# VH-VL binders against Uncharacterized protein AF_2093: the designs that were tried, part 23

Target 1, 226 residues: Uncharacterized protein AF_2093, of Archaeoglobus fulgidus (o28187)
Amino acid sequence: MDVEIVEELSKMLAGRKAVTEEEIRRKAIRCALKIMGARLVGIDAELIEDVTCSLIDCPITLKSLHFSEKVKIGDVLFYHPHVIKPEKEDFEQAYFEYKQSKKFLDAFDIMREVTDRFFEGYEAEGRYMRKYTKDGRNYYAFFSTIDDTFEDVDIHLRMVDEVDGDYVVIVPTENELNPFLKFFKQYSEDAKRAGLKIWVVNPDEKTIDPFIGYPKDFRLLKGFKN
Below, E stands for the ipSAE of ESMFold2; O stands for the ipSAE of OpenDDE; V2 stands for 0.75 times the mean of E and O plus 0.25 times the DockQ between their complexes.

## First folded at step 11 (VH-VL; framework fv_cilgavimab)

Design r54 (from r52 with light chain Y31S Y98S; at its last look DockQ between E and O 0.70; V2 from the best seeds 0.00; counts 0 for: pae E 8.7 > 2)
Fold by OpenDDE, look of step 11:
Structure r54 (fold): chain C 226 residues (1-226), chain A 123 residues (1-123), chain B 112 residues (1-112)
Amino acid sequence: as target 1 above (226 residues)
Amino acid sequence: EVQLVESGGGLVKPGGSLRLSCAASGFDFSDAWMSWVRQAPGKGLEWVGRIKSKTDGGRTDYAAPVKGRFTISRDDSKNTLYLQMNSLKTEDTAVYYCTTGYDYDRGWPLDYWGQGTLVTVSS
Amino acid sequence: DIVMTQSPDSLAVSLGERATINCKSSQSVLSSSDEKNYLAWYQQKPGQPPKLLMYWASTLESGVPDRFSGSGSGAEFTLTISSLQAEDVAIYYCQQYSDTYTFGGGTKVEIK
């Protein structure tokens, strides 16, 4: 299972010449969802760390990418393969991914806390995917970004059908609305038809609001700010 | 925030017709069972009728006093609930509330109400 | 159709005293599948729509003071206000939602 995630992550990062640990972690979580589906509820941070390590410090397969070289530019640590010297543009791309990843990772715990509060009275389990249960009703919450959700839309649509309950993607607010508008324009109808829910957490205000879809439990509606 | 806004109320003569609308927002309207409840001036609450979601068959139920005269319908694309009232009687005079009482999985009390719209049937 | 009967029609209670409202259904509203009583209580103040106070016979709606309580099962139910406050002056309705919806006749609660 770990090997499968690493292989998927390697495919996702194929062609990359420079990466950061933050990017690897973010994308490892996405790959874990793809491979494990609802089983991700039972997975803790150790798996993601192992997968992350497998790409930079402790390779577990010969087929996986290995970013064995380290270079620090400013306050950011970059990794690249031993046989490849990244160009300026490679580092720029990696830095962009780093910033996105850092934002997500920094907001992750807050998103979880806000979501837990939202599901007050529910039993909760899981980390990267949390399962909330009350009176036989289940919600599966996956934490992501709107951009990653856009890229992984097929996975999320699959998850709606896979889980024995409702499936919701929790994403943080963005500085601009463009990513949300992009998603809405392209996938809102599909998402609604499939029953995919996307809710937005504001980490600063510690609030949650619906973007697409509402909870079937009407009691939860009161938990939204707007 | 859940909002239910009724409209279409007014004065109508006995035997006349009137169509009420309810604009809904803040929840998945297409999945919700919707109801109308009315209250005559100075009187108690009276359930008028209900419409189920399309997924649950879209069936309607009516209270005996309005059966055959009133029709509940919905336009999910517009998040709007309707109450077509025909052959109106003076006893139909009431504030009509749009409300929802569906928890998607089982029966639920009517926990969200609009402000209501007044229908007056008078000669 | 399930008929709901409330008693009394009106009730005058002194401030701080207990108010008790009874509701009876013509048939049991206890579900055999989930063992819940499909019984709700509403509060209505003048010029306002009804407000849900209680559901499943005894579960308080969010934001409702704990001086309100519900009891009963099957076909007999009771709403109790342990210590009547001025803001509790209203008409209260019981409702079954086991088979469509039917309301009781209402009970007007006033201050003595």
Scores: ipSAE 0.475, ipTM 0.795, lowest interface PAE 1.1, mean pLDDT 93
Fold by ESMFold2, look of step 11:
Structure r54 (fold): chain C 226 residues (1-226), chain A 123 residues (1-123), chain B 112 residues (1-112)
Amino acid sequence: as target 1 above (226 residues)
Amino acid sequence: EVQLVESGGGLVKPGGSLRLSCAASGFDFSDAWMSWVRQAPGKGLEWVGRIKSKTDGGRTDYAAPVKGRFTISRDDSKNTLYLQMNSLKTEDTAVYYCTTGYDYDRGWPLDYWGQGTLVTVSS
Amino acid sequence: DIVMTQSPDSLAVSLGERATINCKSSQSVLSSSDEKNYLAWYQQKPGQPPKLLMYWASTLESGVPDRFSGSGSGAEFTLTISSLQAEDVAIYYCQQYSDTYTFGGGTKVEIK
C-alpha cells in the first residue's frame, strides 16, 4: 500500500527538479486519499511520514522519484535528484509550492480542531480523514485546499458514493477569492448534484462556513458562522 | 443563515382561494422535508401538512381539516415551497408558518420557522 | 392521529420557583428501533415563531439554558423550569413527531 502511494506521488511530481519536504507531505496526503479512499480513516501520521521519506531517503519502488540532494536557501531546505542541477526557475517553483504547502500544513491542526468543535457530541476518529458518527449518521471529512480540491475533484466526486454517509472536504480560507470563484463556476453544479460538500475554515477566527452543500443533520447548522 | 420567508397572505372571502409561497435559503432545500403550520389568533399551533424531498418520493401528507382543500407543492429550482388553499373557511384564518425538519429516522422536530404570513378569511 | 394533551392550560409561578408542565399522548411515542421518545418541546413568545427547546423528550437544544429539563417516556412527559426567569414567560407546546406532527394545546407560563 506504501508502494502504490509512493508510485502515485512520483507520477504527481514527475518533471520536477526541486521540491521541499512540505510539498511532498501535502501531496502524499492527496495520493493516500486516491489509493486508500475511506480506509484513510485508519491511517496515522507514520504512513505519510514514511511515504515522504521514501522520496527523499530510500526509494521503495523502481518507479519512485528520488530527491537525494539537499540545498538550503535561507531557512528553506530544498531537495533535488542527484544527476540534475536545478535552475533558478526550478527553485522559484519549489518555493511557491513550499509556501502553499506550509500554509496548509500549519493550518491542518486548527482545521481539525474547528471541525471537531463543529461536530461536538459526535464520536471522532482518524487524522487526514476524520469520521464523525452520531445517531447512525456518519460524516467523513477530508482536509485539503480549494486549489487542490479543484485538481482532485474527480476523486472527491467518487468518494461521495464510496463512503457510508456524507462526504465533506474542509479547506482553509485563502488571501484571494479567485480560487473559490473558479471552483464555483466550473464544478458547483456537478458537486451539488453528486452531494459533494465543501466547507471553509478560517484558521484565524476559528470559524467554519459552507461553500458547497449543507449538513443533513439540521442540529449542525447553528455551528456555521453565517 | 437559514431563512424562511412566507408571502402571499391577505384578506379573502369564504369559498375563495389563495396561494402562499415560502422562499428558502441557507440550506439544501431540495433535500429537505418542508411543512406548513398555522396558528389562529390567540390559539395554539396546528400542523397543516408536509411535503417530502424528491429523493424520498415527494409524498405529501395533510391534516384532516385541510385534506382535499389544500395542496402543498415545491419548486426545487427556485428553492420555493407553496401552499395552495381552496374552498377557504373562516376557521382557516391564521398566521401560516413554513417550517423545516430533516427526517433521518421516522421524523424530526421542526427546527426552523419563518416569521409567518397572515391569512384572514371573512365576509 | 396521535392526540396530545397538555396540562395545565395556564400556570402562574413566582420568579426563581419551579414550573412544571405536563403532556400526554394518546398512544406511545417511544420507538422500539432506537429507544427514543419522539417528543419535542417548543417555547413561543408573543409576536414570534416557536423556538425548539428540546427533542427526544429530554435532549436539550443547543443554546437553551440548563434550567430547562424534560422527563417522561412512552405517553407521559414533563417539562420543568427549575428556576423561572422573567424571560421564560411564554406559551409552551409539546409535539409528537413519531407519526407526522401533532401539537399539544399549549401552556401559558406567567410570573405570579
Scores: ipSAE 0.011, ipTM 0.575, lowest interface PAE 8.7, mean pLDDT 89
ESMFold2 (binder alone), look of step 11: mean pLDDT 92; pTM 0.938

Design r55 (from r52 with light chain Y31K; at its last look DockQ between E and O 0.02; V2 from the best seeds 0.00; counts 0 for: pae E 22.1 > 2, placed apart)
Fold by OpenDDE, look of step 11:
Structure r55 (fold): chain C 226 residues (1-226), chain A 123 residues (1-123), chain B 112 residues (1-112)
Amino acid sequence: as target 1 above (226 residues)
Amino acid sequence: EVQLVESGGGLVKPGGSLRLSCAASGFDFSDAWMSWVRQAPGKGLEWVGRIKSKTDGGRTDYAAPVKGRFTISRDDSKNTLYLQMNSLKTEDTAVYYCTTGYDYDRGWPLDYWGQGTLVTVSS
Amino acid sequence: DIVMTQSPDSLAVSLGERATINCKSSQSVLKSSDEKNYLAWYQQKPGQPPKLLMYWASTLESGVPDRFSGSGSGAEFTLTISSLQAEDVAIYYCQQYYDTYTFGGGTKVEIK
């Protein structure tokens, strides 16, 4: 287990009084990217599960957050620290994060499948970050949400420079366009300048479309729905 | 979807000038090498010229029949390719296609074509 | 400049029969660095822009029927339609993209 990831996750969740396992997993993946960068390609689900466990069931350091108490509300299981009693607002926040996280996690495998199909003919490796290789050309695909990508824009811009190839963030469709418009308004120019690519997967239709940036391999363009 | 839309074609007298434009979308235009290909009525395809991306030096190449008369340029901020044609001849009469084929840093076939714009040079 | 020569200029073939088009380049279009032939085939139907059929001499473009095949290496190439269909009536062009671009003269394929 990477202690640095746990520490980063603890910082990210600082001040939170209630969380869900789904939220922890989602954010653990983000923290893993921040800490490991391109090395994330070699990381499987076990690390993320270990990190998740470290916050709720099996604490590994005294510096990390520990949500040791469980409370089930409806069909959702919430975790909170032993010494803190969450208020209604804390659970509401946690529930909001839960819904976002569940949506992402539910779409994760489909996103990967669609992306793999898109990169037909490429050799692929990795889980949370997939590396696609063909004829010495590399694409690094990180799976996220548009909202998380917005928050982590600095990390993604760094990744563009870090990887030996092209860097693309794959995100699922949203119910509304507002999150995409927000990102576009604030970061589209920076993203384009840096060479950051963001592509959108529709999990229901199992299609992929470009949001920002296109592949340099023109063969891949045919893989887009539009 | 990749789109290439040519415009600017029309009737011009010999010795005249004309500038064609190609509006591109659906790909990173600034990274793409762009070409013009023409086809005289009832004749075969003839490559006119090419312009590389700025990152690859922005160099232009021309077919012998148009060297010194035609100039290819691009405005990446507008995703637009241009073909400036000067000293036009009757044999320049053709449908002019905007086309692209780019695969990183190596040559690639021309796999995307516009519908073309007709240039007629006649007295 | 690399000169591309196609033969024949026109070809009439019965439906279901094999059509063969030849293309010759004035110099080899095989690159030693990647061992690929920088040769493409295009199909053009009346009133339409050319359509890429094949690249790297023998790789079919997506959506192209497998009755089309390409062969050859270096400076000699062949496009074959194993069983000519009505929709295959068109003009076919070979093209090198080894050094800039050069098209062959084209071959008109018709139904006999």
Scores: ipSAE 0.588, ipTM 0.830, lowest interface PAE 0.9, mean pLDDT 93
Fold by ESMFold2, look of step 11:
Structure r55 (fold): chain C 226 residues (1-226), chain A 123 residues (1-123), chain B 112 residues (1-112)
Amino acid sequence: as target 1 above (226 residues)
Amino acid sequence: EVQLVESGGGLVKPGGSLRLSCAASGFDFSDAWMSWVRQAPGKGLEWVGRIKSKTDGGRTDYAAPVKGRFTISRDDSKNTLYLQMNSLKTEDTAVYYCTTGYDYDRGWPLDYWGQGTLVTVSS
Amino acid sequence: DIVMTQSPDSLAVSLGERATINCKSSQSVLKSSDEKNYLAWYQQKPGQPPKLLMYWASTLESGVPDRFSGSGSGAEFTLTISSLQAEDVAIYYCQQYYDTYTFGGGTKVEIK
């Protein structure tokens, strides 16, 4: 499974001349969802770390991109392929992705903590996709960003049917509303029709609110801020 | 153990009204979609209407022969489903079953049924 | 409304022989989002409420004997009792639950 995820991630990063480890990790989680689906519940941090390091340190497939060279600019460590010298624009793109990736990764444990509290009384398992179980009811929560969810919407729509329960994408707040408005305009009807839920965590206030879809268990509604 | 107990059936004249109740126990009533199904003597099953859970918006839907005459409601604090039947016709004579699709994972088939209550509409 | 049509109206089968009941819907009840057929089968004995036999066209409810099976997809479905037993004498109904609920007319199964 490591090899399939590494190859998918290499496709996602094709053409990139500079990246950061943070971007690779964020995108590795998305590729793991695409390849593994509901089996992602059984995956801990080691798989994603191994996939991430394989693109930097030791490729595990001939089709893997290998960002072997390091360049530190300010506090940010960039990686690039051995024979390629990145231009200013390449570093600017990588820095943009770095900021998005770092914000998500820094918020990840908080989003899980808030979601665990929301599902107090449920048995919880998994890391990147967390399964909550009570009285034979299952909720599967995948942690992402709203921009990544927009890009991956077809995967999330399929996940609604793949899991044996409800499927929820948990995303952090953003500084601007535009990404949420874009998703709403383009996909809100499809998501509602399919039963895809998207809930938003404010990592600073440690609150959770629905963006699309409410839980089937009315007792959970009191856990929302609004 | 799931139990559904209907009550309120009886004899009523055409044009009259009657309210049926269904007491539910053994499951979380507020999570369930609830339906009424009727069966005229010697005839097949006919779905009358459904009320969704509050989680799913609480929408009611009715079969064409009863639209505008029958009203389904629920009281989640009392775990009770109601059927208000107005402008009754002799064609409404049937055993009325309370039924539920409690298990969301199955897409809400009608997996639990009460014993039914007889409504007779006759001059 | 989705109309459900069952055939035959009645069926007499010798003990231990196969009974076959057909059900046709006026529209497909296969939901593309989950690839499930929203079709259920019920058994009703005299003086009793119906009991769910199977859902999603072919998934047996807990406690239903192996001799019952369902097949079909989209708009045409079959309930099969592979070896009829005396306790299987009942009226059988198909039912769509794709959009609200609609029952077929029923098939009475008797011992020949």
Scores: ipSAE 0.000, ipTM 0.399, lowest interface PAE 22.1, mean pLDDT 87
ESMFold2 (binder alone), look of step 11: mean pLDDT 92; pTM 0.940

Design r56 (from r52 with heavy chain Y102W; at its last look DockQ between E and O 0.01; V2 from the best seeds 0.00; counts 0 for: pae E 4.8 > 2, placed apart)
Fold by OpenDDE, look of step 11:
Structure r56 (fold): chain C 226 residues (1-226), chain A 123 residues (1-123), chain B 112 residues (1-112)
Amino acid sequence: as target 1 above (226 residues)
Amino acid sequence: EVQLVESGGGLVKPGGSLRLSCAASGFDFSDAWMSWVRQAPGKGLEWVGRIKSKTDGGRTDYAAPVKGRFTISRDDSKNTLYLQMNSLKTEDTAVYYCTTGWDYDRGWPLDYWGQGTLVTVSS
Amino acid sequence: DIVMTQSPDSLAVSLGERATINCKSSQSVLYSSDEKNYLAWYQQKPGQPPKLLMYWASTLESGVPDRFSGSGSGAEFTLTISSLQAEDVAIYYCQQYYDTYTFGGGTKVEIK
């Protein structure tokens, strides 16, 4: 299982010459979803950290990418392969990914807390994917970003069919609406048809609002701010 | 936020017809059972009728006083509920509320209400 | 059709005192499959639509003060306001949703 996630992550990062731990962690979570599906509910932080470590400090397989070299630029620690010297453009790309990843990781716990409050009265389990259960109803919540959700739309559509219950992706607010508009224009119809739900958490306000789809349990509707 | 907005109310003569609409937002309308409830001026609440979701058969039920005269329908593509009222009587004068409720096994308590639209039947 | 009967039609209670409203159904609204009473209470203030106050006979709707309580089972139910407040002045309706919907006649609660 770990090896499969690492291999998938290696594919995702193929061609990259510089990365950060934050980026690896963010993308490891996505790969874990792809490989494990609903089983991700049972996975704790240790697996993700192990997978992350496997790419930078503790390689598990010889086939996986290994970013063994460290370079600190400013306040950011970058990793690159021993045999490759990154160019300026590579670091710029890595920095961009770092900022996106850091925002997500910083908001992660808040998103979970807000979602837990939203599902008040439900039994909850899981970290990267949380399962909420009450009165025979199950909700599977996966925490991501709208951009990552866009890239992983096929995985999320699959998850809707895979889980015994409803599947919802929780994403944080963005500074601009463009990423949401992009998703809406491209996949809103598919998402609605499939029953995919996407809800947005504002980490600053600690609120949650629907973007696509609503809970079938109408008691939950009152949990939305807008 | 759940919103239910009624429209189409007005003055009509006895024997006339009127169609009310309810625009719904903030929930999956297609999955919801919808009801109409009316209230005559200074009187109590009276359930008019309901329509089930398409998934649950889309069947309608009506209160005895309006059976045969009123028809409830829905357009899920427009998130709109309708109440076609024919052969109107003076006793049909009321504020008409669009309403829906929380999903459970057998039915719905009516936990969401619109502001209502006034229908006045007078000669 | 299930007929709902409320009593009294009107009630005047002093501030801080208990208000009790009764509701009877012509037949039981207890569903054997889930052991729940399909009985709701609504509060309506002047110029406003009704507001759901209670469902399953005794479960308070979100945001409703705990001075409100519901009791009863089968065909007899009671709404109690333990300590009447000024903002509680309204008309209260019981409703069965066991078989379609029917409302009680309403009870007007006023301050004595």
Scores: ipSAE 0.442, ipTM 0.783, lowest interface PAE 1.3, mean pLDDT 93
Fold by ESMFold2, look of step 11:
Order: structure tokens, then sequence, then C-alpha cells
Structure r56 (fold): chain C 226 residues (1-226), chain A 123 residues (1-123), chain B 112 residues (1-112)
């Protein structure tokens, strides 16, 4: 399972000459969803840490990318393959991904906190995919960004039918509305038809609002800001 | 001024093929979603299909009666929308309208319409 | 597939009187995330292509007279012409744009 996730992550990062640990970690979570689906509920932080470290320190397969060299620029630590000399543009790309990744990772615990509070009274289990259960009703919440959700839409559409219950993607707010508009224009009709839910957490205000879909349990409607 | 001008309509036998064109001007065609809508003589409106802009994924969607027989395409360099109609049936007889939609304020209702081109499927 | 049903099929109204056209959708076309009803109204005069009158259920398209108004939400909608003019003789269609497009069957408005 670890090997499959590492190999998928290596495919996702193929051609990259510079990355950060933060980017690897964010993308490892996405690969774990792709490989494991609903079984991601049972995954501890240790698996994602091990997958992340395997691309940096100790490859667990010959097919794994290995970013063995490190370069510190400012307060950011970049990694690159041994025989490759990244150019300025490669570090700029990695820095862009770093900022997106750090924002998501820093907001992760807050998004989980807000979502747990929204589902007050439910039994909760899982970390990267969190399952909320009450009276035989299940909600599966996966934490991501709207841009990553756009890239992974086919996986999320599949997950709606895979889980026993409702499937929701939880994403943080963005400074610009464009990523949400882009998703809406391209995929909202598919998401509405399939029953895919996407909810938005504001990590600063600790609020949660729907973007796509409402919960089927009408008692949860009071938990939304509006 | 937005203009949509359909062409290529005519008489065709059942089982035949026909290609409609829609020449667009007065707006940025490459950002637009485009649709075909038909109206049988004396009947109501029926949406045929839509193609989204390339920046919104370029996806085509079709109404069930035409799925697999009709193909929508676009040539952004010529500002032209196409409808390729194959395996035509008598129930495909209609005026075919070219329409456009997507606007931030309106969303994607069908906001501009051409004058239509008549397709008659008869033996 | 979202089915749109209009009533009546035909409506005869005296000049200056109010005309009311109803439209039902088989499911809600209100999108709770943006609080918008994905419903449009079109006017089609004889020999002409349809013309967009209204979007978001109640927002008038540019150049449409204010005697036209829309109301309703969710799955039930109404188009009202407050004082019918001769130029309003047409067939009126509702249309959902929540998930692709479907049109109602049309309502023919005539002068009584």
Amino acid sequence: as target 1 above (226 residues)
Amino acid sequence: EVQLVESGGGLVKPGGSLRLSCAASGFDFSDAWMSWVRQAPGKGLEWVGRIKSKTDGGRTDYAAPVKGRFTISRDDSKNTLYLQMNSLKTEDTAVYYCTTGWDYDRGWPLDYWGQGTLVTVSS
Amino acid sequence: DIVMTQSPDSLAVSLGERATINCKSSQSVLYSSDEKNYLAWYQQKPGQPPKLLMYWASTLESGVPDRFSGSGSGAEFTLTISSLQAEDVAIYYCQQYYDTYTFGGGTKVEIK
C-alpha cells in the first residue's frame, strides 16, 4: 500500500527538479486518497510521514523519485535530485507550490476543528479522511484545496458512490475567488448531478459554508453560517 | 453588436448527414459557451447540445435524442461553431438555432440567438 | 433530467390587464451555495428567434420593460406581465440552466 502510494506520488512529481517537503506531504495525502479511497479513514499521520520521507531520505522502491540534495533559500528548504542542477525558474515553481502547501498544512488542524464542531454529536474517526457517524448516517470528509479538488475531480466523483453515506470535500477559503469560479464553471453541473459536496472553511473566522451541496440531515443546516 | 449567422440547412433524406455552421461576431468567441437549440415547425424549443470554451474544459454535452449521432465542434481561429448531424431521422426536422451563453452576471442562460437555419429530413 | 412544466398552454388577456404564466421544475433549481434560482424566461414572437427576458428567475435582461416581472423560488416560478401590450403577444418559455438546459412547453399569450 505504502509502495503504491510512493509510486503514484513519484508519477505526480515526475519532471520536477526542485520541491519542498511541504509539497511532497500535501501531494502524498492526495495520492493516498487515489490508492486507498474510503480506507484512508484508517490511516495515521505516520503513513504520510513515511511516504514523504521516502522521497527525501530512504527510498522504499527503485521506482521512487529521490530528492536527495537540499538547498536553503531564505527560510525555505528545497530538495532536488542528486545529478540535477535546478535553475531559478525551478525554485520559483517550487516556492509557489510551497506557499500553497504550507497554507493548507497550517490550516489543516483548524479545518478539522471547525468540521468537528459542525458535526457536534457525531462519532468521529480518521485524520486525512474523517468519518462522522450518527444514527446510521455517515459523512466522509476529505480535506483538500479547491485547486487540488479541481485536479482530482474524477477521483472525488468516484468517491461519492464508493462511500456508504455522504462524501464531502472540505477546502479552505482563498484570497481570490477565481479558483472557485473555475471549478464552478467547469464541474458544478457534474458535481450537482453526482451528489458531490464541497464545503469551504474560513480558517481565520472558523466558519464553514457550502460551495456545492447541503447535508441530507436537516439538523446540520443550523451549523452553516447562513 | 453580437451576431450569430447559421448556415448549411437544407433538405436531406433519412439516414443522411448534414453539417451546420454558425459564424459569430461582436464578442470574444473563444471565451464563450455555445449551444444548438432546435424547434420543429409549430412546436416548442428543444436544446440539442453545448460546447464549453477551451478555458472551461471544452466539454460537449448532448440531449439524449441526438447523443451519438450529432457532434458539436468549434474553430476559435474562425469564430465558427459547427454541428455535424449523422444518421438523420424525420424527427430531426426543425429550425436549428445557434446560441451563446456565459456571462458573469447571468451565468449560462442562452442570451443571444441566431435567426436559425431549416433542416428538413424527408424522403 | 429536469422536466419543466408550464401552465397554461394558452392564455387570452385583454389589453392593459395582467397576464400570469406558471412554471414548475421536477426538482429544485435553487443553488443554495449562491442562493440563485437557475431559471430563465424567453419571449418568442411569430417568425423570430427566442429572446432572453429574464435570468436568475426575477432579474430583467437589459432593455426589457418593467411591466415584466418574475417571482418564485425552488421549483415554482411565475412570469407576470402587469399591463399587457399588443407587442407582448408571443409564446413564453421557461428554462432551467441548473444542469444543462431544458425548456418548458411554452405558453401562448394572445389578446382577448
Scores: ipSAE 0.317, ipTM 0.739, lowest interface PAE 4.8, mean pLDDT 90
ESMFold2 (binder alone), look of step 11: mean pLDDT 92; pTM 0.938

